# VH-VL binders against q58428r495to569: the designs that were tried, part 5

Target 1, 75 residues: q58428r495to569
Amino acid sequence: SGGKDINYIEVNYEIKKGSLFPPGFVDCNENISYNDEVVLIKDDTFLGIGRALMSGFEMKKAKHGALVNIRNVKS

## First folded at step 18 (VH-VL)

Design j5
Fold by OpenDDE, fold request of step 20:
Structure j5 (fold): chain C 75 residues (1-75), chain A 124 residues (1-124), chain B 110 residues (1-110)
Amino acid sequence: as target 1 above (75 residues)
Amino acid sequence: QITLKESGPTLVKPTQTLTLTCSFSGFSLTTSGMGVGWIRQPPGKALEWLALIDYDDDKYHTTSLKTRLTISKDTSKNQVVLTMTNMDPVDTATYYCAREYYDYYSGSDAFDIWGQGTTVTVSS
Amino acid sequence: ELVLTQPPSVSAAPGQKVTISCSGSSSNIENNYVSWYQQLPGTAPKLLIYDNNKRPSGIPDRFSGSKSGTSATLGITGLQTGDEADYYCGTWDSYRRGYVFGGGTELTVL
């Protein structure tokens, strides 16, 4: 979808403002870089916007620590 | 009761390799959420995190010393070993091992039990 | 390199309240759980606060923790002489992919 053409992060839960941790992480664009603005999606639905705390490549491997600062959640 | 204890040489010469062993009891590194980290503290200075190994054998190292540090575990012996190569007088410090508890689902993270520490002096 | 910033020292009289600040960034304090450690003179550190504001068993409620944005704060009320120690904040740093400590704060009871 069009949302996946941007810096997207797929999650498995209904997000809220705060932090995304590995259990809620499903997939992402590996081209995401640290401090990039990212779009959070679930089941092809836009959920909100965050800021990457590491690269997308690192997110896919991470088991420890927050991955994204979730800054805005769609109401 | 959970305990950790550091062991190894207390005197090392410059350029030599330091090998420290953390022996622990009361928990297992096969248990989810368990980890063991190494933290050092130069005399009169702040705590410095060095490395961490968890129950899945994932390893983390401080970037500044990554090329010099190796951390490993022997689950059967309840031991974690830290090696640091090319020791220098600046590496003189008290070295602690501590249990890290990390809750994967909540993100909870802390070093909740510490060893007493072992003082390592690097001198020619 | 110290990633988290603490005041080098604080002091107060017995019975008073003190606060110790810990300043970080988005990659650490803002998004990861903060812990506080107490190190009495000549001893190993012990966990004082975890998960920003929780106390382990045996830690009196005189000790409290809070976090807002990229900063964390340790509060100590009813200060006692036995509280004289070094205090360190710590947390995971997502960017560095490792644990980080503050520079430590020396608490003196006047």
Scores: ipSAE 0.894, ipTM 0.957, lowest interface PAE 0.4, mean pLDDT 96
Fold by OpenDDE, last read:
Structure j5 (fold): chain C 75 residues (1-75), chain A 124 residues (1-124), chain B 110 residues (1-110)
Amino acid sequence: as target 1 above (75 residues)
Amino acid sequence: QITLKESGPTLVKPTQTLTLTCSFSGFSLTTSGMGVGWIRQPPGKALEWLALIDYDDDKYHTTSLKTRLTISKDTSKNQVVLTMTNMDPVDTATYYCAREYYDYYSGSDAFDIWGQGTTVTVSS
Amino acid sequence: ELVLTQPPSVSAAPGQKVTISCSGSSSNIENNYVSWYQQLPGTAPKLLIYDNNKRPSGIPDRFSGSKSGTSATLGITGLQTGDEADYYCGTWDSYRRGYVFGGGTELTVL
């Protein structure tokens, strides 16, 4: 995926507009910062765009609260 | 029946450390989704979340008081302890412990059961 | 610092409807579930609404919750004198990685 090198977040489900919670989170770029625009991918497929609610580092250990505001889903 | 009860000193001098204990029954902090949080309320003021500890021993603290707060649990005793260092008159408040119910899969989150609160006055 | 903003007070006569707003941001209300708490005078808070719009057992359907964008709203219909209390919104803040409450709203029944 073209997003793997640039603020990517790998998810394990078909996303919808709204919030990404930890159960749907698989992996991400740790260099993501709060409020960064991020690319959501699944199985190397682009799914949509969101805004990070915390750093990538924090996402990897978070089990409480939303991780990403999913703003745009590929139709 | 689920209950929580706060205990500790009701009078603390400035610069001293406050230690509060939350004793609970009817649930266990070994159960997934369970947590215990501390919330305080100065007289005539709003609720202020302080800290939270969950079943995995993960701890969360309000940023403004993080350096002063320590939260821990003793699962065998069904107790959660909050310590707050360097107390000041501004810290005078009713302190509540409450059960947090968080659903990992849905994201559901709320403090559903509260203790009666204990009033702590900081005064010289 | 107040993270969630509520009106300081609302009032209405018995039988009427009132709404209490709660304004936040993307890191809290928009993306996390909102709860509402009722605090009767001299008592501990009580969970009134959770998951934006769900009522715990024992809470009458006169109480309702909703959320849109970065704001949440508590609705109370058929206002009763016993509803006179302080009401707080609360939610998780993803950026702060902690729970946050609103400033509270004092409801007076006229």
Scores: ipSAE 0.895, ipTM 0.958, lowest interface PAE 0.4, mean pLDDT 96
Fold by ESMFold2, fold request of step 20:
Structure j5 (fold): chain C 75 residues (1-75), chain A 124 residues (1-124), chain B 110 residues (1-110)
Amino acid sequence: as target 1 above (75 residues)
Amino acid sequence: QITLKESGPTLVKPTQTLTLTCSFSGFSLTTSGMGVGWIRQPPGKALEWLALIDYDDDKYHTTSLKTRLTISKDTSKNQVVLTMTNMDPVDTATYYCAREYYDYYSGSDAFDIWGQGTTVTVSS
Amino acid sequence: ELVLTQPPSVSAAPGQKVTISCSGSSSNIENNYVSWYQQLPGTAPKLLIYDNNKRPSGIPDRFSGSKSGTSATLGITGLQTGDEADYYCGTWDSYRRGYVFGGGTELTVL
């Protein structure tokens, strides 16, 4: 799909600036690398921008610790 | 009352494998959010986290020692075991086990109850 | 490979206040909860502060914690000689997928 090259992270809630933890995570591009800029989405809607704190592969398995530093939330 | 106690050899020769057991009571590693970690402290030096095993059998190891460390649990005996291969005199330290409490939903994370520690000397 | 940086030592007189800093990064202090541990001479560490600024039961309110960005601070007011100890910050590091401690700070009450 044309979207698979985007550093997306799908969440299940309306985000705020801060940290994304595992309960809020739904899915992501597994090819994200540590420290990459990422786009946060919910139901295909852009919510904001963050910075990855681990790889996308690890995010899909993570149960411990913050996954993303959420830097900007769409107003 | 929650307690943890370390046991194992106090003297190990270089190249040998160290096996330490953490025996605990007052909580279970079948309970969500519970974990047991190992921390060491060389004489006069800082705490160094080594490894952690949680209720879901997820295991974590400090990067610098990952190839030397194995952590496992026996939930029926309330024990966690740390194995460290190829011991060297620089590994001389007091070894602590401690309960890690992690709340999945809040992200709360701390070592809230510690054992008294066991001192391991590595000497030829 | 010390991930969290603390001053090696601090000192102050009885009754005064002191702060102990802990500097880290976005993968640890900034985005994960910080704890502080007190290690009295010859004893195991004990939890002093958790969740950045919360005190376990039995810890007096003259101990406090705070966090700003990639830095955390332990505050101690009304300093007592019984507070002489080593103090460690600790937190999860998301990138390293493990827990990290600071290098420790020796508090001397003069």
Scores: ipSAE 0.777, ipTM 0.931, lowest interface PAE 0.7, mean pLDDT 93
Fold by ESMFold2, last read:
Structure j5 (fold): chain C 75 residues (1-75), chain A 124 residues (1-124), chain B 110 residues (1-110)
Amino acid sequence: as target 1 above (75 residues)
Amino acid sequence: QITLKESGPTLVKPTQTLTLTCSFSGFSLTTSGMGVGWIRQPPGKALEWLALIDYDDDKYHTTSLKTRLTISKDTSKNQVVLTMTNMDPVDTATYYCAREYYDYYSGSDAFDIWGQGTTVTVSS
Amino acid sequence: ELVLTQPPSVSAAPGQKVTISCSGSSSNIENNYVSWYQQLPGTAPKLLIYDNNKRPSGIPDRFSGSKSGTSATLGITGLQTGDEADYYCGTWDSYRRGYVFGGGTELTVL
């Protein structure tokens, strides 16, 4: 959770390159659009960058399929 | 042994509503990760996924046909029902039901057991 | 245009190896697990490969799967006449919120 203009996605685990699936998802900016660049955070800490595979509105209710293509992971 | 079998009319007229039933055994749609989907195949053409219903009653439909498709289940009878409104000759196909096995945590997803299919002809 | 693109046909002699490609996108092949299905003449499809590269019980190890980026590949070694079939890739598409199949590849063993 953060500022309204930030394309954030909050996760519950330490990410690696690959795909974010629903069990790892916590919350996001619902205004994210398909293929937007997004920032992944955990406990307000920046973890990496990805691209949205669906809208933020759909991410909040998705139970099936990858949500984000995780492109870069910090450290 | 896990089996699925399609049933319903084999001939319908244009504009009619098609109702197909998938009767299955050897698994339950009360089990987490289980689902049943419908796939069709026009004569000599490719497979086309239509719809899916899972154990917790989440439903998915191919976007192009969403307004024409309804999928439902009766878990006590081990049945899934597909209806498709406003049938047209281009909808002539073999219709399959298949079990979808989905693991929520890994994201594993496949149609692992298929019915034999039922051929539906739409003609006036 | 198909969401997943496969060559329409491939052929090889008995004993040879063949590969079948499946090209997609970030919302499907790249980020979701890929399956392959075999459809023998006059029969329903059958799962051959799931989770990109795993075989169900009863599928011999001469069938293999792999993927890289937005492409997946089915490999078949030691071809037998009984392998003549149509082969389909399939995967979930996150953007479309549904499953998608490739257009199919007809394998001829000659």
Scores: ipSAE 0.780, ipTM 0.931, lowest interface PAE 0.7, mean pLDDT 93
Fold by ESMFold2, look of step 19:
Structure j5 (fold): chain C 75 residues (1-75), chain A 124 residues (1-124), chain B 110 residues (1-110)
Amino acid sequence: as target 1 above (75 residues)
Amino acid sequence: QITLKESGPTLVKPTQTLTLTCSFSGFSLTTSGMGVGWIRQPPGKALEWLALIDYDDDKYHTTSLKTRLTISKDTSKNQVVLTMTNMDPVDTATYYCAREYYDYYSGSDAFDIWGQGTTVTVSS
Amino acid sequence: ELVLTQPPSVSAAPGQKVTISCSGSSSNIENNYVSWYQQLPGTAPKLLIYDNNKRPSGIPDRFSGSKSGTSATLGITGLQTGDEADYYCGTWDSYRRGYVFGGGTELTVL
């Protein structure tokens, strides 16, 4: 799909409401800004909605601290 | 068993560069999750975190002082060095080094062991 | 800048209970683990609480921690004169990419 312009965060697990930390992170749109609404996906499947705690560029290299506040999980 | 000790000058003139060394024992900065941070406390004031270096050489600095701070390590000597440029009388404080334990998987993060601190006065 | 806000002081009589609040934001307290540090007069700080509510070995269970939203709380019951100290909250701040401490709270046991 044309997802390169969407504020996506790709994760490696089935999420729950809370915080996304680096071990669960796979990839993201690097153009995400702090406090942007983001969509969380796994294997191209929508999982939920969150709020960015740093830029997408910083998420890709972060090894410390929460990356996303996960606000809503599908279903 | 685990100890950290700060060393360096106790008196520095304005504009000079401060170099502080944290010498530690009982752990290694080659061990995953280990880090050493620097925290200062002006007389009668609050703690202020300054910088941190971890086992894989990632470095973090408080944003307000980032251009003045350099942090480095020598894992073979169990030492971490903090350099702070352009010292000013407002930088007069007790400087602490402390071990940071960070668990990558849980996100647990704390300064669990502290040095005794060294007092640095900046005056001309 | 002071990122985490604590009351400047609290006091209570021996045997009583106090709570110390720490107010922050989504990038720190809400989404990262909170620690509390005790600094006795003339000494270095020491870790009192980690992971929001856990005690290191040797810290008695009359010290407790909790977190709700962007606020954290340290509770101390059975106050003793030896508890007179400054107490600091601390946590990682994801946006600032660094650690932050609160302004500290001076506990007086009257």
Scores: ipSAE 0.772, ipTM 0.930, lowest interface PAE 0.7, mean pLDDT 93
Fold by ESMFold2, look of step 18:
Structure j5 (fold): chain C 75 residues (1-75), chain A 124 residues (1-124), chain B 110 residues (1-110)
Amino acid sequence: as target 1 above (75 residues)
Amino acid sequence: QITLKESGPTLVKPTQTLTLTCSFSGFSLTTSGMGVGWIRQPPGKALEWLALIDYDDDKYHTTSLKTRLTISKDTSKNQVVLTMTNMDPVDTATYYCAREYYDYYSGSDAFDIWGQGTTVTVSS
Amino acid sequence: ELVLTQPPSVSAAPGQKVTISCSGSSSNIENNYVSWYQQLPGTAPKLLIYDNNKRPSGIPDRFSGSKSGTSATLGITGLQTGDEADYYCGTWDSYRRGYVFGGGTELTVL
């Protein structure tokens, strides 16, 4: 299905280059794999791109450690 | 003053199960951000992280030993217990417990207070 | 081979400076906080540096830490014979979902 095939990660804040930790995470495509390129969104708005540090399945459960290396942020 | 102390057998036969207890004082595993981990060091070799349990009862184990390790806590006794099955002579090491402080919001993470260690020999 | 790579040994004379490197990856050093631990001969490790570059109370400022990309560095200035020890870097690894230590560096003060 359409939107679910995109490697999205939903966050709750205006991101900056660096690391996404669990408190900023809302939801994601669980089929993301380690080291995949991902798109970060908030309120249906594209914020930037990053690289996954774990699978999407593990991101949904994680309480410890960084989830995403945020590489680029929309200006 | 915060202290941790390891206790358990110093000699174990191959194939037996090792049970180690970390008894601590000066902090509680009911406090947010507190955890206790186990680290071992074979004679003359590097530190090897084994397992961790936190205040929320989340548990983590080193991948290579996950099937052999069990970690649990008794918050009312200020104790953490590590069990390691099927001991082998290569598991001869000094075993440390250490307090882990983890700040959920910042991601700050360190083993800030260590026990003195207990040496376990696995001999046939 | 090791998740975090350190030189096996370093040496320098009293009063000199040394640096100890720790090389890792995006899932550990780059995106998670790095700590350094000192292990004096015959003793338990102790925390020397946390949060990449912060010192616990009682650690003199001649010990410093830094991080760039996937590498971290411990610096020690004004070397003393009492600094002879093994030094370990450590950090959380997000992919492995566990803590990792480097292989350790033996510091000799000549």
Scores: ipSAE 0.799, ipTM 0.934, lowest interface PAE 0.6, mean pLDDT 94

